# VH-VL binders against s5sc42: the designs that were tried, part 1

All scores and structures are predictions.

Target 1, 176 residues: s5sc42
Amino acid sequence: MTVDALSNADNQDLRDNFIANRFLSHEAKLLDQRRFTEWLDLLDDEIRYIVPLRLMALDFDREVRADSFHINDGKVNLKVRAKRSSVSSGWGETPPSRTLRLVGSVMTDRIDQEGVLEVESAVIIYRQRAAIGQGDVLAFRRTDWLRIDGGTVKLLKRVALLTDASLATPNLAIFL
Below, numbering starts at 1 at the first letter of every chain, in headers, positions and changes, except where a header shows other numbers; antibody chains aren't numbered by Kabat.
F, E and O stand for the ipSAE by ESMFold2-Fast, ESMFold2 and OpenDDE, each averaged over both directions (binder to target, target to binder). V2 = 0.75 x the mean of E and O + 0.25 x the DockQ between their complexes.
[cut] stands for letters that were removed.

## First folded at step 1 (VH-VL)

Design c5
Fold by ESMFold2-Fast, scan of step 4:
Structure c5 (fold): chain C 176 residues (1-176), chain A 125 residues (1-125), chain B 108 residues (1-108)
Amino acid sequence: as target 1 above (176 residues)
Amino acid sequence: EVQLVQSGAEVKKPGSSVKVSCKASGGTFSSYTISWVRQAPGQGLEWMGGIIPILDIANYAQKFQGRVTITADKSTSTAYMELSSLRSEDTAVYYCARDSGLWFGELSPYYMDVWGKGTTVTVSS
Amino acid sequence: SSELTQDPAVSVALGQTVRITCQGDSLRSYYATWYQQKPGQAPILVIYGENNRPSGIPDRFSGSSSGNTASLTITGAQAEDEADYYCNSRDSSGDHLVFGGGTKLTVL
C-alpha cells in the first residue's frame, strides 16, 4: 500500500470514518451494559442481522438457505431475543453473560444506496458465560451498513462472519 | 392436542372496528406464536400479523400497520385481533393459527400447524 | 402476494404426478411451507421446512427447492387432493410471513 493511497482521502471520508467509529463504540457500550431498549433504538426498522455459517456474498447470485445461518433476524426477531434475555423464568441465558467488546480496524465506503455507509470492522468480545470466572473470546470480522438520514444514524444491516466452528450455545445467546 | 376456537360471525358498518377472538385449549398457549391470516371472498391467504403471548410482542404485516392490533390474555388462553376503520374490502374470513414455536433464534421456517375454523366478517352499509 | 408467485391453476390426471411451483427471491434464503385448502375449510399444513410432512399427511406429498423456486409434488394424485395449494415463506426481510397467490389443483 502506498503513502499516496493512504493520504488520498477527502473530508467526507474522514467524517464518515469518525461517525462510524463513534456509532459502533456507543453500540458496543450499550450491549456490554445490557441496555437493550436503547440498543434497539439504534437499529433501522428494516435491519437485517446475519451471522452466517458460510461466507455469504451479498451482491452475488448465490443460493443461501435459512439453515446456513446461526442468526438471520430482522427487527422483530431482535426484539424477541432482547426480551427473552430480560425474562427471568428460564429462557435465554441464565445467568446472563457478562461481556466486554472491542471494535477496531474500522474502514468505511459509500455505496450506491443514498445515505448508506458500508463499514468493515474487527471485533473481539470477551464473554463470561458461567456464574464463576470462566470466560471465552469471540473474534470476528463484521460488515455493517449505516443509514444516515438528516443527522440520524441507524444500523441498517449487519453481517458477522465467525472464523471457527459453531459455538456451544445455539444462536449464540448474545448480540455480536 | 391444541384446538383453536374462534368467535362467531360479525356484520359491521364501514368505519367501525371488529374484534375477533381465538381461544386455545388442550395444549401450550403462551410460549407459541399465534398468527392471524385473512382470506377475502375468492381471494388468497394474507398474513396479518402474530403475537407471542409470553413475551407480549406482536408483529404486523406492513399493509395492516396502524389498523390492526393483536393482543393476548394468558389467563384465558385467548388471542384477539382488532381491525379498525373497516372498509368493504375488509370483508373476509379471518383465521387464527398456532405457529410451530417462538420466533426467537429459530432458523427453521415458521409454520402454522393448528388452525381455527375461521370467523366471517362482513363489512357493508 | 406479489413476493411469492404461483400459477393460478394446474390439472393432473388421477394417479399421475403433478408439481406445483412457487417463485420468489426470498426462497433463495428461506424454505417454503405448503398448505392445502378445500372449499369452506381452514388450510391444512402439508409440507414444512422444505420437505417435512406432519403426521397424517400421505407420503405422496413432497417438497423441494432450487434457487428462487420451491415446489410441491404430488406423486399419484388422488381425487381427494383436489384443492387450493398455497406456498408460504418469510418475506425478504425475514420478519414477516407472506403467502403465494395459490394454485387451484383439478384432478381429472
Scores: ipSAE 0.167, ipTM 0.669, lowest interface PAE 4.7, mean pLDDT 82

## First folded at step 4 (VH-VL)

Design s53
Fold by ESMFold2, look of step 8:
Structure s53 (fold): chain C 176 residues (1-176), chain A 125 residues (1-125), chain B 108 residues (1-108)
Amino acid sequence: as target 1 above (176 residues)
Amino acid sequence: EVQLVQSGAEVKKPGSSVKVSCKASGGTFSSYTISWVRQAPGQGLEWMGGIIPIYDIANYAQKFQGRVTITADKSTSTAYMELSSLRSEDTAVYYCARDSGLWFGELSPYYMDVWGKGTTVTVSS
Amino acid sequence: SSELTQDPAVSVALGQTVRITCQGDSLRSYYATWYQQKPGQAPILVIYGENNRPSGIPDRFSGSSSGNTASLTITGAQAEDEADYYCNSRDSSGDHLVFGGGTKLTVL
């Protein structure tokens, strides 16, 4: 019984997957703990944060409107959303959501852009809003692009594709 | 009714700075974005930057980064735009405008629904 | 030049329909806003979002978008509609606002 030695390519894949898992796990913890200032520090200054809006086709041959978005933010807009989430609810009126994020099915690939990892993952967010025993679950896939620069890892781009189509704008008071 | 009242016209020498004020007279000043837009004689509109006073977050057009500073004083409902290292091409009317496009859950345009009357800044030797 | 491109001038016969266009890559992602400006005056908001008119703007003004192009349409153009028209949107970063170069509308 002989196991094959890891190649240099296999070792790079291991390092990439480790980096991605560590980054995404750390990010999830920051968001669940509502540590938004620290979360914003994980973002590249040129961040693109995208949640596409999908419309169901009226017939077989119609295209989905791929350039419609629930969210399409740069870093300034994400700062505004984070700040609003931090201070917006007011005591006793709109309690903040409690969340628990599970990030898994992490796959990485080095793309034809130096120092950038493409990362695909599946995400489940349990959200408990105000009332006991009335939580809901958001499930989606997302693709992240992580910039690795001198040992620093930043989120350069995120595309979060919601599993369920919707005719109405959802309340996305939480980050995906 | 919200009204934006700007400071008076200014004549400046090249290399100096100008600070234009924009005072809101109604509504909640801190809950809106204040944008600064200039227009040189015979030219189009040019966004310079803006500020969200309740969050103290300012943002600047790349062309003006390093020369412009935008601030707000929530206690007096006044925004300020300071442009440094003035040149003759900075001669323009400088407008402030209220932008009410802070929205969650939908993309909304930043629209400027209330405009000041403008402040003429002339840069000449 | 600007990330948003407008024709510098267009003409329309009184009572006819005209479209003023604004083109830019960021318009695939962000709504365009339209302003009217007459000489010596501050701009006024005429269309925001896809096709929202502020109170006091006649219903002959409408907006639309497709791909990277936004349009302001004036049906039944009136002499008072003669003005400069600017589109405004976010740039490709999403963090900055940009204006098109403006379109001078002449009502003949």
Scores: ipSAE 0.187, ipTM 0.684, lowest interface PAE 4.9, mean pLDDT 81
Fold by OpenDDE, look of step 5:
Structure s53 (fold): chain C 176 residues (1-176), chain A 125 residues (1-125), chain B 108 residues (1-108)
Amino acid sequence: as target 1 above (176 residues)
Amino acid sequence: EVQLVQSGAEVKKPGSSVKVSCKASGGTFSSYTISWVRQAPGQGLEWMGGIIPIYDIANYAQKFQGRVTITADKSTSTAYMELSSLRSEDTAVYYCARDSGLWFGELSPYYMDVWGKGTTVTVSS
Amino acid sequence: SSELTQDPAVSVALGQTVRITCQGDSLRSYYATWYQQKPGQAPILVIYGENNRPSGIPDRFSGSSSGNTASLTITGAQAEDEADYYCNSRDSSGDHLVFGGGTKLTVL
């Protein structure tokens, strides 16, 4: 990567990056505060939320299979998950976990689809499930597709790839 | 033993609506997800939709979207399927079934292990 | 939206092995569930997941998958196995369910 490539951002690129950072930061805050109803409102009706299964392989390019997922949810399934997270009726985590989400390394790119912004980011989630004890950390890279329409920004698609491939059955009771 | 008891046969006119009930017994209704499947005479099984009663969330097959309403009453452990704007093509046996949970985990096998005996709905002028 | 396809009819001689196959794109991602249905009766779950049998289902029933296909195998078909068999799976989105068209199994 050249210095020119790094510094060749125009005003649109700056705006896109600003929008992406603001959106993802706001989303993170909503989730950390368990404001799931509001979070759901950030999602496009055509949302696709995907967490691929990552396999240990000698070849990095073979670690991700297109047909293997931990999660592949649409809007309805995400609503269900949100409700599970909000209800203490024996479903989900009891007690609910506390989370801190850090979103960084945000890069944006306009794609061929008009009105859609592709956003890459790195995410760290600290999760504390008990009042006392060690929390756990989830680290992953994420690609998001934001639909920008009439001043409204919605999450259209998300692919979150867990860095830790050793988790055969990770507890993903939280949103990534 | 979990059982699903469905309401009796219905005879309806075209354009009317039908509401079929499915009462669960022998288990915790709140732990169930209920799917509705119909079968026209001499035809195959067709999934219509389902509901998660504890969350009051229903999902529908695209074909029936806007014409079918699936609800549940947790107090009576009863699920309902209402189909409106009935047509002759809606003549079928309608089944309710307990499923393993369509939305509880994609990595878990899906199955419908308990079925009602079916409700015959006849639509005729 | 996706669909599952299966042969409308197959035959097997008594005591022989028969395989009923279901095909669809969603089967690349999701397991098929198999149901047996006899005339005038509700469907009965016979196989789910990779190869799980509910209680009461004979061990001559087994399930397998390969690529975009899933198969129900009856090893040593009995007369009582004559029925319609339906495959079922999540659609490609994973949000809906789809059934195959059903396979009528005749035991000769």
Scores: ipSAE 0.026, ipTM 0.666, lowest interface PAE 3.8, mean pLDDT 87

## First folded at step 11 (VH-VL)

Design z6
Fold by ESMFold2, look of step 13:
Structure z6 (fold): chain C 176 residues (1-176), chain A 125 residues (1-125), chain B 108 residues (1-108)
Amino acid sequence: as target 1 above (176 residues)
Amino acid sequence: EVQLVQSGAEVKKPGSSVKVSCKASGYTFTSYTISWVRQAPGQGLEWMGGIIPIYDIENYAQKFQGRVTITADKSTSTAYMELSSLRSEDTAVYYCARDSGLWEGELSPYYMDVWGKGTTVTVSS
Amino acid sequence: SSELTQDPAVSVALGQTVRITCQGDSLRSYYATWYQQKPGQAPILVIYGKNNRPSGIPDRFSGSSSGNTASLTITGAQAEDEADYYCNSRDSSSDHLVFGGGTKLTVL
């Protein structure tokens, strides 16, 4: 790899990367602080939030569902999930997990859709579940599509690919 | 016994609105979604939308977005569906149904296990 | 892409087995729910999830799915099984529900 002098295209790439890093860092802070109403305001009304199933065929019947998802949510379903996470005696996890999100390895690309920035990142979430006392680490790659409209940046789509297929359960208690 | 009791039949003119009520009894009203499903004469079932009363979150089918309003009164355990700008094509039986659980991104366990008897709405010119 | 397709009519001889099918891309992701409706009546739930029957539904009703297709199977069909049958599922491209067009079952 050679490092050439910055061009106008390189300056756009730098601005795009700054926008993405700022957005994702702000989002991570909101989620770690459990500020879900503010987090939902970052979401485009047409959002698709996807966590695919990556099941190995470990069942005796060898069931494989090629288009199956642990999560495939629009904004209505994300509102429901956020509301359930906010209650002290929720369905999934109580008390709620404490988290710290680190988002890095950010790469941006402008795609054929006007005003949409494709963002790849690596994410590490340290999760301290109070019920068991020992924290764990969730690590994954994430692709985000950010809609930039004037001065507003919204999350249009997220695909989170968990590195551990056994962790992809229907009851993920945290947002990825 | 779990029951959903709907308001009576209505005859409406084009351009007007209709508001159908659905009173729930025999279960914890806020723990389930109320969905609205209509059926035109000789036609199939069509999901219109629903409401989760504990969260006051509505979900509307795209076809009805902007014309339908679904509400819930937790103090009376009653859901309402209002359809505006009525057309002849809106002549149908309108059902309310208790839908299982809360909507999440799981494989679909959602099902309508208790139905009202339906409310016939006739839109005539 | 989110449409659920059912054959409009199916016939079965009394005592025989019939399958009512429902096809759509959403069924790759979500199970179908099945409803029975007789003339002048509200629908009733007959199968939900993978193959669950509500209380009061005879064990001759069962559900299955493979790929983009879900099936309602009635073994030993009886005269009272004559009805319209609807599949219903979550739309894989939204947070909405969608019904199939319905299948009229005639018991001969």
Scores: ipSAE 0.457, ipTM 0.786, lowest interface PAE 2.7, mean pLDDT 84
Fold by OpenDDE, look of step 11:
Structure z6 (fold): chain C 176 residues (1-176), chain A 125 residues (1-125), chain B 108 residues (1-108)
Amino acid sequence: as target 1 above (176 residues)
Amino acid sequence: EVQLVQSGAEVKKPGSSVKVSCKASGYTFTSYTISWVRQAPGQGLEWMGGIIPIYDIENYAQKFQGRVTITADKSTSTAYMELSSLRSEDTAVYYCARDSGLWEGELSPYYMDVWGKGTTVTVSS
Amino acid sequence: SSELTQDPAVSVALGQTVRITCQGDSLRSYYATWYQQKPGQAPILVIYGKNNRPSGIPDRFSGSSSGNTASLTITGAQAEDEADYYCNSRDSSSDHLVFGGGTKLTVL
């Protein structure tokens, strides 16, 4: 990669990256604080929230199935998940797990769709269950599509690909 | 016995509204969702929408968005479907069904395992 | 929105095997649910998930999926199996449910 490729950013790129970082950081904070109602307000009505399955394969490139998902939810399903998470009994955890989300490696790109910003990021989530045992770490890369309209920013689409393929349960009790 | 009992047949004029009830019994009402499906004479099944009573979350098919209202009364274990601005094309049998609920991904299908007997709604001038 | 398509009619001889197929993009992401409906009756759930049968459904009913297709198979069709069969799934782009157009099964 050339120096020019790394450093050739204009003012729009800087602004886009700033917006993306702020948005995703704010989102992470909301989720960590279990402010799900406010989190839902960050989502576009046409939100598509996708977490593909990663399967162990001999060929690394074959580990991801584009048509197999842990989650493939719209706004309604996300509302349901939020409601479940808001009640301790909803996820079978009492009390609910605590989380810390770190969002980094944020890169932005304008796409052909007007008013939409594509954002790539890496995320680490530390999750501490209230009961016993060591907390666990979820690591993943994700691509987000942010709709910028009328001075507002909303999450239009998210694809989060878990690095760890060892998740035995299809139920993710937390938002990624 | 798990059952859904629906209200009786309705005859309505165009432009009016109809409200169909679905009383659930034999199970915990809040543990399931209720879906509404209609079937016009000689036609196939058409999903209209559903409600998740425990969370008071509704989901409507795009075709009926703005014209259908689905509600649930947890105290009486009764779900309701109201369809407004009725037209002749709305003549159909309307079913309520116990729905498995909204689940994650491909591993949890959306299925309706208990059905009401249906309510015939006739819209005619 | 995505659609589910199925043949409007199929026939099977008594005691033979028939497969009713449903096709749609949503089936790449979600399992199909199958319902049986006889004239004047409400639909009955017959298959859901990968291959699950509710209580009371004969074991001659089975489900399968491949790519963007799902199939209901009746192995050893009986006269009482004559009915309309509908596939159902979630829309892959929304939280909506969608039904196939239905398949009328005639047992000969």
Scores: ipSAE 0.349, ipTM 0.771, lowest interface PAE 2.0, mean pLDDT 89

## First folded at step 13 (VH-VL)

Design p5
Fold by ESMFold2, look of step 14:
Structure p5 (fold): chain C 176 residues (1-176), chain A 125 residues (1-125), chain B 108 residues (1-108)
Amino acid sequence: as target 1 above (176 residues)
Amino acid sequence: EVQLVQSGAEVKKPGSSVKVSCKASGYTFTSYTISWVRQAPGQGLEWMGGIIPIYDIENYAQKFQGRVTITADKSTSTAYMELSSLRSEDTAVYYCARDSGWYEGELSPYYMDVWGKGTTVTVSS
Amino acid sequence: SSELTQDPAVSVALGQTVRITCQGDSLRSYYATWYQQKPGQAPILVIYGKNNRPSGIPDRFSGSSSGNTASLTITGAQAEDEADYYCNSRDSSSDHLVFGGGTKLTVL
């Protein structure tokens, strides 16, 4: 069997995809294991974590407004969400959900910003709640921007586009 | 009935630090953010940062990062703001305010509905 | 750099309507909050959210927004409305709050 030599551009794309897959797989494991302090260490200090509302109208000139996001967080707000998640889903007797994240369909691209890798992926989160004995599934597309600096990789920005916005409100208690 | 009572005026020399207190009463202290806002003479309002007491999570404006430390003592329902390496430009009135930020419900409005009377800090040689 | 821009001064004749404006990119994503401040006093909240007035704020005060601009409108301005007015919003690029520079309202 013969394998053609890869160009330098092909090798960079392969390296980028390997870095992205390793990062996203590690992140998913931290979140599934509820290791939120370690997860926060993966975040760039300038992180933007965005879950937009879907727009159904054809008026694409419409400006973004205050009710245009389910979530638009920086690192401080993500620390707050992580702390709440460490205690429980809300205060009281609600046991924490078990989750399993599957991240796939990973595609990478270098963008016109130094050291930043744009990563698209498809994500499935299986979530099991103790009271029912059965779980549900969240499925969505996600775009991540990873800052790569001297062998360190940080999440700089995340945009998660939920497939079912009507179900997203109860499910926003978990990280996407 | 909801009140924020601040510590008294202070006169400081350049290079020193000041710590202003803000004692809350009439509400559940841990349920709200305490924000700190300053106003130099003849100038506008400037947000410095805040703290979410239930989690001990601070948020600092970029301008003050590294010079300001905001803390909360849940047992006394008191927030503190300490500003270090004082300069004459830090002469201002320092307000604490109760703020609705960082509550459950991402789209909740953010507003400061109860303000302290302010603490005048004068920095002079 | 997430500035909110306000005109530094605005005048209104007694009983007339005035608008105080606040402009910035964050207002595309978040409503402005409005504060009134009289000399020697702490600010007080006058408008929050879309157009909510706290208890004790007269209904001549209202808020609105469009695009990157928020407005505080006072209909039937009274002498006691003479004050500095500040807009405040969450910065859409961070978790910080930002104030406009303030507008001095003079009631003539």
Scores: ipSAE 0.381, ipTM 0.756, lowest interface PAE 3.0, mean pLDDT 83
Fold by OpenDDE, look of step 13:
Structure p5 (fold): chain C 176 residues (1-176), chain A 125 residues (1-125), chain B 108 residues (1-108)
Amino acid sequence: as target 1 above (176 residues)
Amino acid sequence: EVQLVQSGAEVKKPGSSVKVSCKASGYTFTSYTISWVRQAPGQGLEWMGGIIPIYDIENYAQKFQGRVTITADKSTSTAYMELSSLRSEDTAVYYCARDSGWYEGELSPYYMDVWGKGTTVTVSS
Amino acid sequence: SSELTQDPAVSVALGQTVRITCQGDSLRSYYATWYQQKPGQAPILVIYGKNNRPSGIPDRFSGSSSGNTASLTITGAQAEDEADYYCNSRDSSSDHLVFGGGTKLTVL
């Protein structure tokens, strides 16, 4: 997005931003409530869910490799993750982590692909493991591609780039 | 011994459906996925889809989407593949295979290490 | 969708080394799995992962990868190695699996 795009915002841009915020807020709520079945319904059948590895590098442009991922999943793998998370030993955690997701800095842009909205956002997830103890925070920027068909909005693609190069925990074990 | 036993050969008319069974034994059925692969005469291997029995999650190749149904009965350790609206081009040997499956958070190597002997399906008028 | 391409046929003399190569975008992200198939038989897993052999597979079989390619190498080809070889991988854009077209290996 360019500065000009921001200054020339129109009613469509307002609607797009509204749709994006509403969608992502709803998604966050579903995930925080561990409503994974409903969450899966928000995903397009052609969903690609990507969490790249961030490498520590002197050059910022070299931090992200196209061939290295924490997650690179389609719909089936996401279903598997969801199912695992729904069981008692899901994600290797007992009890499951409690989360609070805050989505902000939402910016939208129409792309060349018809019916697809590109959405950039910043996300903070507070994660509390077990019953007591210090929770941890995951912070990341995210680019989403939303497929809009009439009144239906689906997540077509997500790329979430973790701010931290290394995870404090060995297993991400949550949806971003 | 780990093995997959498939149902017998089928001869079908165009437009009909065929359901092939694959009974697994010698291992924990829910610890692996089952994939279905077919091979037309003189042609290569073609992945059709698979099922993760433990989660009842199936995955279909785009080519067969809407025409193939893969199911699993955990009580009998049997997977099924049903193909509808059969065409002459569907004449092939159909294999079930034990699939290493999808692993959470891991890009683990994928493999099909145990194969059934195949089921010949012939579609002819 | 991603595709895997193989040469349809290759030949090797007895005792010599042959490399069968598979090419595709998915191989940039995923390892190839290799299968051997002889006429009238089901495929047999020969190589998976970086370079893993199942039990019963001779050590003359090895796997390698580079860029968007994966290769199955037979070092010291034997007569019984004559077969069709298929590479397999996960589609990089989906959860689908994809096979190469297969390579017929003739041992001379």
Scores: ipSAE 0.477, ipTM 0.806, lowest interface PAE 1.4, mean pLDDT 90

